# VHH binders against o26223, part 267

Target 1, 191 residues: o26223
Amino acid sequence: MKLLWTSQHIKVTVHIDGKVSKMDVLEAIKTRRSIRKYQDREVPEELIDKILDAAMCGPSAVDERPWHFIVVRNREMLEKIPEVHPYGAMVKDAPVAIIVCCDSSLEKIPGFWVQDCSIASQNILLAAHSLGLGAVWTGVYPLEDRVEGIRRLFSIPEHVIPFSVIPLGYPAENPGTRDLFDPDRIHLEKW
Key: E = the ipSAE of ESMFold2; O = the ipSAE of OpenDDE; V2 = 0.75 times the mean of E and O plus 0.25 times the DockQ between their complexes.

## First folded at step 16 (VHH)

Design R54 (framework vhh_vobarilizumab_d1; at its last look DockQ between E and O 0.54; V2 from the best seeds 0.57)
Fold by OpenDDE, look of step 17:
Structure R54 (fold): chain B 191 residues (1-191), chain A 120 residues (1-120)
Amino acid sequence: as target 1 above (191 residues)
Amino acid sequence: EVQLVESGGGLVQPGGSLRLSCAASGFTFKRYDMAWYRQAPGKGRELVARITTGGTTNYADSVKGRFTISRDNAKNTLYLQMNSLRPEDTAVYYCARDAWESYIDHFDYWGQGTLVTVSS
């Protein structure tokens, strides 16, 4: 049995037997959309592992790789996240969420960890999409109330900074395709 | 400055039709997803319909099959064709530049709204 979510320009095919139709990187980038509605279906651990593998493949400042990941499947914890993260309302409906964090003790050059964690977060989104899952980046840092809320909720040490919460699941919506190319943002040789 | 100006609202009987328009300015219209929201008296603002830059449309369940969102990029105009109107469709309708891909709180630009009243 195949689950197929299709629009005019976005096709995601998920096989129940665990085989996922692979998409090329450009397709993944171009067709990825934030997904905030999920099916009542568990995400296999194997897919999460692949996503986390992808998350750790990005570049980082001086290759410091300061990122940590909290994988949350506990229903109670997922339901508590919206209490401290107002934009995370959809998290309660997701079968799993990944919290991307930075261990500041691993940072070698100050300030670049934001880029590092951003790259990791984006790779999570792309990997999820390529695997037939839907995900959304819900920003935590630099909003202090959200940072502290997530920190307390998950007992995250002070030297570790929660950066983003990314709920994941099989998509129950299709936001459609966008055309965002803007030649006015391209400058040749000089501004 | 981003500006959205809604028009076309008014009083209509149940079963009637209206067509709303939204004139957009201050940004490259064709490069943004657009949406219609509505807010009924005493209720929160809700999404009615969305249309992407790629032309994909999405509708709230309550309006699906009755409402049609469309856009004319050459005119920088968003439309909402509302057919088979019901009293429960009574609301102020807002045109919005959609921020679906925001990773923070939705910060949409929207107009001042146009009132649609469905009453016998």
Scores: ipSAE 0.534, ipTM 0.782, lowest interface PAE 0.7, mean pLDDT 90
Fold by ESMFold2, look of step 17:
Structure R54 (fold): chain B 191 residues (1-191), chain A 120 residues (1-120)
Amino acid sequence: as target 1 above (191 residues)
Amino acid sequence: EVQLVESGGGLVQPGGSLRLSCAASGFTFKRYDMAWYRQAPGKGRELVARITTGGTTNYADSVKGRFTISRDNAKNTLYLQMNSLRPEDTAVYYCARDAWESYIDHFDYWGQGTLVTVSS
């Protein structure tokens, strides 16, 4: 079969490991943990693409989709993040990080972009976990020193708001299992 | 109000043992992961050991094989058994409600600490 390579028509079949993830969604949600230690191992671009595809599948207020993503692999840039993000120290050890941003020019309903970008950020964590990666959400917004620092470091324009920095990589730690179900948090029909 | 009260610190010689206890109140103890941290003079706080509600334990490399974290959910008490103590284990030890999943990496649920001094 002939592969046609043009900018408008790409025929590519990619088989990295020959398997598709089979993790049940409830298992993924329950077993996902924040991972702050990573193997010295590159994360393929294919996996980042799958993760960002998942991030963009979330609902948003009035379908505004205000999110933008910066993919950071450059070692020098990753090592600078802790200079402006006091609790982002593990990012310097990650092979890649994703910065979730809001483009305020896409915002249709004031203030709902926070929920929108939170949904995208959580989807990144779950998708990474399902692909055998570990990740952690490190908060930027609404901490203004962090927002300003990240904006400056990555030349992010004033109308774009950095929301979170999510380092990820193949995990080098296992935080373990938890039992978090609490029936006292459940209210039937009324408070 | 969350309260964590450590006890069991003291002066021991190298190679000795101590058992730290932490009495917890003001929250549903069995539903929270717990941890011990320590802070040596002039240094930042570092994780020593943690234990999840699911029973998984993790240790700093420097204490692995020498320290054992455990919990008694019926008594709302966290423990740290410290064996084969070394001078570098000298620190104030803090009981903490673990915030591993915090995305701000900020939490204020620490005890007041108990001093462990390892010296001859």
Scores: ipSAE 0.635, ipTM 0.802, lowest interface PAE 1.1, mean pLDDT 88
Fold by ESMFold2-Fast, scan of step 16:
Structure R54 (fold): chain B 191 residues (1-191), chain A 120 residues (1-120)
Amino acid sequence: as target 1 above (191 residues)
Amino acid sequence: EVQLVESGGGLVQPGGSLRLSCAASGFTFKRYDMAWYRQAPGKGRELVARITTGGTTNYADSVKGRFTISRDNAKNTLYLQMNSLRPEDTAVYYCARDAWESYIDHFDYWGQGTLVTVSS
C-alpha cells in the first residue's frame, strides 16, 4: 500500500489478526460506534490482554486504580447475563464480555471510583475499536437491581461493585459516521 | 421537550409511492442520528432506515432499493421516500431520535406515528 505524506493515519500502526491497522487517536475517537451484532468468530486472548492493558492506563483519582475486570467467555454464563440485565440481550450472542468492577477496598477518596471505572470502560471501547473489534457499554451501576444481579451471577464479593458489562467481538454491523461538533456548547472566556 | 411529529401516511395501491415527513423540535436536530421504525399489526417495532449526522444511511433488507431516508437540517425535518410499495409495507411508521450510543439502555425518542396502508 502506498504511504500518503498528508495522511494522519500514519502516526499509529496496530497489528490485529496479523494485519496492519492504521488509525490515529482522533480517528479512533471519532469513528468508534457501539456495536451490538458480532460475527461467530473467536476473539484471541492476546487482543483481550491488550484491551485490558489499555483499560488500566487511564487517569485515576489520587491514583487509586480501583478497577478489577472479569473476562467472561463461558457460553452458559454469557447466556445468563440478560436474566439480570434485561437490556443486555446482545451479550448472549457475543464471543466474550468484560465486566468492569470497583474494588472498594482500593478506594482512597470517596465517590471518584465511578469516574475511574467510566474512564476504564471508555478505554476498553476505544482499544477494541483500534484492534478491529466492536463493543458496547451496557450500564450496571447505579441501578441497584443490576448491580446485585451481576454480583450474584459472578460470585462478586460485597466490597466489589460491578460497574459495566461490555460485550465485544468482530463487528457484524456498521452504524456509520457521525458529525457531533456543536459550537453552541463552547463558551469563550466566560459562560 | 423532545417532540417528533410524523405526517404523509395514507392509503396507496401496490407499486405506488408516499413521502413521510417528521418535524423535530426541542433539540439540536442536526447533531442527532435519526431513524424510521415501523410496526405492522400483531408485530413488534422494527427498524426501517437510519441516517447519521454525517449522512451515512442504513436500510432494512426488506426496503433496500425502494426506500430512501434523508434529512433537512435547516428545516429540522426527517424524510422517508417510499417507492414501489407492497402490501407487506402496511404499518404505522415512527420517526425516532436514535439513542444508539446510549450506555444505559437503547431507548429512542419516538413520535406518535403515521399509518401507511398498501391495499391490493
Scores: ipSAE 0.657, ipTM 0.812, lowest interface PAE 0.9, mean pLDDT 88
ESMFold2 (binder alone), look of step 17: mean pLDDT 82; pTM 0.825

Design R55 (framework vhh_vobarilizumab_d1)
Fold by ESMFold2-Fast, scan of step 16:
Structure R55 (fold): chain B 191 residues (1-191), chain A 120 residues (1-120)
Amino acid sequence: as target 1 above (191 residues)
Amino acid sequence: EVQLVESGGGLVQPGGSLRLSCAASGFTFKRYDMAWYRQAPGKGRELVARITTGGTTNYADSVKGRFTISRDNAKNTLYLQMNSLRPEDTAVYYCARDAWESYIDYFDYWGQGTLVTVSS
């Protein structure tokens, strides 16, 4: 009698353009890496739609869901992003980028839109990874010069706050796997 | 507090070899991705090599096939084996905690550096 067995991860099968992809949720979380080099290959609009659907499924403070998204495919516009966002230099080489924004008119609880937009940003990264794409979160808020630069570049209204710029595409690099579990950061019952 | 101490730099002739070491303290070394950067006089900082906690390595095109990054988690030490050195490899080499997953600025915790000079 053996009561202890090596657990197998449950595999979730996703059908993408007839191709079968298998990745359980824990595998997706643990293997997702920031990708800054992309193949010169178009990302189908159906995949962007799936990613944005996932972005909107996160928890939200008092369910305010203040997020709006700008999908940028125009090469001239992508090439201008590094001018107002120095950390976003890789964006000009991506086939597409998503700008995560907060519509402050939808805010019900002051300040929680930051968490809401962070959740949406992370869901974009995870959904992209699960679909065979690579992405990276480049921070905008709370750096005021970046916020106003992105606002002006994309004609974003004064009541809307750009939060993050996420370039994505088919990956042209593999940063590899990480082992980050640190039991010294876990406290049982008390500190 | 995070502390990184590099050693092993020096003067070598072209075609020579050096092994750099970085002693890490103040954090759980085995749980962090690590990197080597370099900065030549009048130039910006350049990523040389990265190693993940899972053992995956990545190299800049300029050093691929000549340099090897490795880690010893039991000794909390990062290494860079440099072979077939060229004059253009002359720089101060920095050990860093890798901030590849940072979503704001590319920020790494840096050591004090060790000078590598490749010349006759």
Scores: ipSAE 0.656, ipTM 0.803, lowest interface PAE 1.0, mean pLDDT 87

Design R56 (framework vhh_vobarilizumab_d1)
Fold by ESMFold2-Fast, scan of step 16:
Structure R56 (fold): chain B 191 residues (1-191), chain A 120 residues (1-120)
Amino acid sequence: as target 1 above (191 residues)
Amino acid sequence: EVQLVESGGGLVQPGGSLRLSCAASGFTFKRYDMAWYRQAPGKGRELVARITTGGTTNYADSVKGRFTISRDNAKNTLYLQMNSLRPEDTAVYYCARDAWESYIDAFDYWGQGTLVTVSS
């Protein structure tokens, strides 16, 4: 249902920290924070599309791109996530969540799918931030109980591994800024 | 390895003040966000205050305007200045390295905490 994703029926306004603006890549990376409180406001489908496009543009081992995504907007389903993911309590309050999955049938080199799905997850967080949204990565893999709980809840096939659950929405909190540059972790020429 | 040692707790009268300290060791203190949590008798743990490496502070609504979180990176020490104390502030106070950006939802406290009792 391609027509559901056309911008002609969606009015989009980009907000960053509650203000309409454009940020450069370095500013976006440095100011992105985990957001766990959301406004009671729906996220347009066009913005989800842009976020997922960005998620699929990350580097991938041997370009295998094993990622698949489940977009969850159904309130009843969102409310069930904390039952199988105890620390995902904030998900029930989000207007939408994205489940990042690995389709193991697409895997060409064993084990690198974890890095690929990590890259996709971070791209979702960063793209959401750039579009004025807040998001948080809630870990699923490698916690076996969470993997199997999420798989059963969303009818995920046995050859597909749920990796992360990322609720997102318009932010209702501001955790503020960080200064993380540590020169002691930089070694010139050798250790 | 990583250690957080709280001090400064004690018995104080309502309306009084206390300053809690947390001595950090085993990590590069200046590069980590820090927090104070508390646990009152018979209740769960709650966040009291956070301070980022960038200097941003956040407070629980119950303590906003009364408590001030601060850090001294040269001394690897976190502080909580508590003013206008109320009986409801009675709790064990814990210093924590702030795991707000954790994607695995894990918390650890490396100290035994410091008890603050606001009489009566």
Scores: ipSAE 0.660, ipTM 0.811, lowest interface PAE 0.9, mean pLDDT 87

Design R57 (framework vhh_vobarilizumab_d1; at its last look DockQ between E and O 0.57; V2 from the best seeds 0.56)
Fold by ESMFold2-Fast, scan of step 16:
Structure R57 (fold): chain B 191 residues (1-191), chain A 120 residues (1-120)
Amino acid sequence: as target 1 above (191 residues)
Amino acid sequence: EVQLVESGGGLVQPGGSLRLSCAASGFTFKRYDMAWYRQAPGKGRELVARITTGGTTNYADSVKGRFTISRDNAKNTLYLQMNSLRPEDTAVYYCARDAWESYIDTFDYWGQGTLVTVSS
């Protein structure tokens, strides 16, 4: 017999704003922005679980699904990230960060793990946004110094490649919306 | 070739106003977020204001209520209206293509800058 979720777990899910959690896909894609300033509020574990579930639901080359995720909540560890990632200064102020990694032992087709980890990273950003959180993708791969810095800081094995660091939290800024639709980039039938 | 050319800087007394312009060429201006930065003597670069392609604006706390960023997509021009100028606003002002959504670094393409001096 499996231990079932208690009524307490059901109550926790009620904390999610129904309007934000029910955002349609096109709205989520078009209104998601990089967020680098966060409120001094903890992110509930069940929201992180929902985000990681969404991260794992993307398409994967030959279904190799090479991603692993490190969830970092420890303040001292978050404060050390800017030392090995110069453009990750905002991470120290985030309540939590997710490190997207590739386990190369799971790779079935060479090189496509980059797309798989990119898809997972974008799904994390979209899922966070849909749940009322803000996040930003800070690039690690393919910058060798950042890859090795993050690897050493989080005791990541040599066969695992850190791909991105994504701090997230409740947003304390609003960069607003963008109008990016460019019909000149659309070619009918041929170039 | 991407080119950003700032103009409108000059000497102004405290409490005065200036309007900076940035003429953009070599790219589809209306599809890029734009920003103004400044660099005071002996100091690092500071973000002043951002404007998105959708028209949303963001300001540094030091200039909120005094400065207004705007864009004219038909003229490929970015503006910064500066009111109630203070000596602390003295800096070289730079127009930039904003890289807010960059996943690698927060870096921008910059113009040559225009000097704003606020003194009596």
Scores: ipSAE 0.669, ipTM 0.812, lowest interface PAE 0.9, mean pLDDT 88
Fold by ESMFold2, look of step 17:
Structure R57 (fold): chain B 191 residues (1-191), chain A 120 residues (1-120)
Amino acid sequence: as target 1 above (191 residues)
Amino acid sequence: EVQLVESGGGLVQPGGSLRLSCAASGFTFKRYDMAWYRQAPGKGRELVARITTGGTTNYADSVKGRFTISRDNAKNTLYLQMNSLRPEDTAVYYCARDAWESYIDTFDYWGQGTLVTVSS
């Protein structure tokens, strides 16, 4: 939107390319960083709902949608996660965590649930970032000790597989910018 | 094969200075974030400083204002300038490819380390 219909020198006006309120998707993908330090500030349920809505918008194999999500806000439960997840120490400091799970009874073709849950997990990270939150994916599957530990801790049934634990909150750190494009990873026509 | 080789450690008195170097090979150095970690006897490894490919630096609170991380992408070398050294800085210092975005851990590849001893 252009507020000055004839001006050639637009100094401080609204952006005319239609991006007046929301982060561009390429910007979100490129600027998202793993955040492991959080403010002592609650995350509203509305934002968690928006994040999980985004998580469920991902494609899945034959549209099987095998994912389930556990939202964890209880301090005692968050504080126990590092005992079964050695590199998840930051979870105890997060106001909330999301556990991404696969319900294997929803799997329609074998083996694609990992891709399905990975898509959902990445969508959680991007949605959180777009809403001003910081998050980090902490791996559970396929590490058997972590899978079993998380399953026990949250009473997850045997046919449900915990895939990832994603703590999130308002960020209290800035890891900085990166330049990751690598032309050597690109193969034209053939390997 | 990724290799990181630290050098420049030694014995210094409190208040002294050292400059650590890390020679990197086996990867495109300029496209990876780099870090220094240290490990005192009987303790876990802790982050000292990191530097991104975009030039952002971060420091542990215990070393802010005393240590400076830098890199020379033309020479594939990471540096740590350590000033105003204290006995508490005594540790083995490790060069690492920073794996900040790892969903398993926060490090990727480590050097063998170089010992820094601060004592009178």
Scores: ipSAE 0.602, ipTM 0.793, lowest interface PAE 1.2, mean pLDDT 88
Fold by OpenDDE, look of step 17:
Structure R57 (fold): chain B 191 residues (1-191), chain A 120 residues (1-120)
Amino acid sequence: as target 1 above (191 residues)
Amino acid sequence: EVQLVESGGGLVQPGGSLRLSCAASGFTFKRYDMAWYRQAPGKGRELVARITTGGTTNYADSVKGRFTISRDNAKNTLYLQMNSLRPEDTAVYYCARDAWESYIDTFDYWGQGTLVTVSS
């Protein structure tokens, strides 16, 4: 068992046999942080498959599941992403990135695809974290310059909308944990 | 309106100490991660230290062991204790509300900064 990162509040443990200690769902949610620094270590395909499986398990409007995923491992392509995505600087240092897209032709009720892709993106982040990886959601939609940049770079059809770019890797930083519970945002029965 | 006001900067000799303060207003201070940044002349702005709502601290390697970030939520104040100051620590220091978990930008709100000069 190798300890990847430890802090007072976050522990990421990987077993020698490649198995990762499982987090319960609440732990994953509460301890997840955006990770923008990665180790020089490849992410096994099996982990990506698990992450993508999780990405596809969320609800969607009318169960339309409009999402598509581009898995990017090519170093040249990863290095080009920051050129069209200013917030994506860390992508060049990641061993892999997932681009979440929406196929608008699959949308049955207009407008809900944003929620669908958001759910998929968040599931990617949570799954990655639970598997001992670090990830960060870099927003593409609705910023037109980023949408078009990613579209051109990856030859994405016009009816498909890039939504987010999520670099993934074994974490090389630990931002620590937060306390975000706010009772003032809870209303009982009425506002 | 969100406001961050830094204080405590000044001239200090190498090996000296300073304590910076940042008075925060216009938002629920305890609900946000906070950070100190600095910008030296001719250089880009860099992270110095961060403190989460949970109290976790992170430091740049260059200041680790010398600087301490802390917060007083009751006073809505962020602090940076700087010990063993070096000439290379000379910079304008900025207090920031940290947007680490933003998916579009890590920058949130900044103060006007306070100048720290370390010189013999």
Scores: ipSAE 0.519, ipTM 0.791, lowest interface PAE 0.7, mean pLDDT 90
ESMFold2 (binder alone), look of step 17: mean pLDDT 83; pTM 0.833

Design R58 (framework vhh_vobarilizumab_d1)
Fold by ESMFold2-Fast, scan of step 16:
Structure R58 (fold): chain B 191 residues (1-191), chain A 120 residues (1-120)
Amino acid sequence: as target 1 above (191 residues)
Amino acid sequence: EVQLVESGGGLVQPGGSLRLSCAASGFTFKRYDMAWYRQAPGKGRELVARITTGGTTNYADSVKGRFTISRDNAKNTLYLQMNSLRPEDTAVYYCARDAWESYIDSMDVWGQGTLVTVSS
């Protein structure tokens, strides 16, 4: 028998309900990938709650926080999403999906809800990754046909705009890592 | 101007091999994930293989173990080594910038394609 000593690191970057993530923020950001294949496993409601908590913690223009979320677990409804969202074929195979919506009645500055809902969508992806799940952002807004299709499918009111559909689950694929740092896009002092 | 130019297609016997090349220009090749797609007559375009900037490769089940995707960042060139070719591999092969992380339908940069014909 051989005992090997290794450096043990507990990287505390996310504290949710007192639970410590072993992935720091930079690691989570750099290793998050879009996941479109999922295990046949339920995602506990506890994890969905943590993801939605993280989604609501993003910055928002004049703190308007116009986001609303629909959590879809119903298999029949998930199977109908590809009919109105051509890029959403993988959604039917996911155990759950989150639809990020803008309630326009909460908008304080016209147009900035797009940035707000983008931030919420990215936070969902990052939080899912930090919790051992995989997810993918499938775009809805500003494609009018997809916006109307999703709104009708989920009985979304006229003043609410569906922004993105994010299926998630335990990952059944690993697309690997990327090297995207481009110093040619960094300008010091001036252009 | 972003351009992708495929070459290396041709007629080959079943069981044979071909190496496809894709010359990239007009962008910083080493910072983009790349892919090969193919389209047979009367069928939709399907993914064959992907390669990330980090070197990770992914393959369609139909070609796994037979095809190898690789890149040469110094030459701005993407390759597809095709071994043990089958009649079912007959298609026009397209080089593309990979949009795996796209949150919208891919309007990727596509090459003009190169025809691969595997004789029966």
Scores: ipSAE 0.662, ipTM 0.805, lowest interface PAE 1.0, mean pLDDT 88

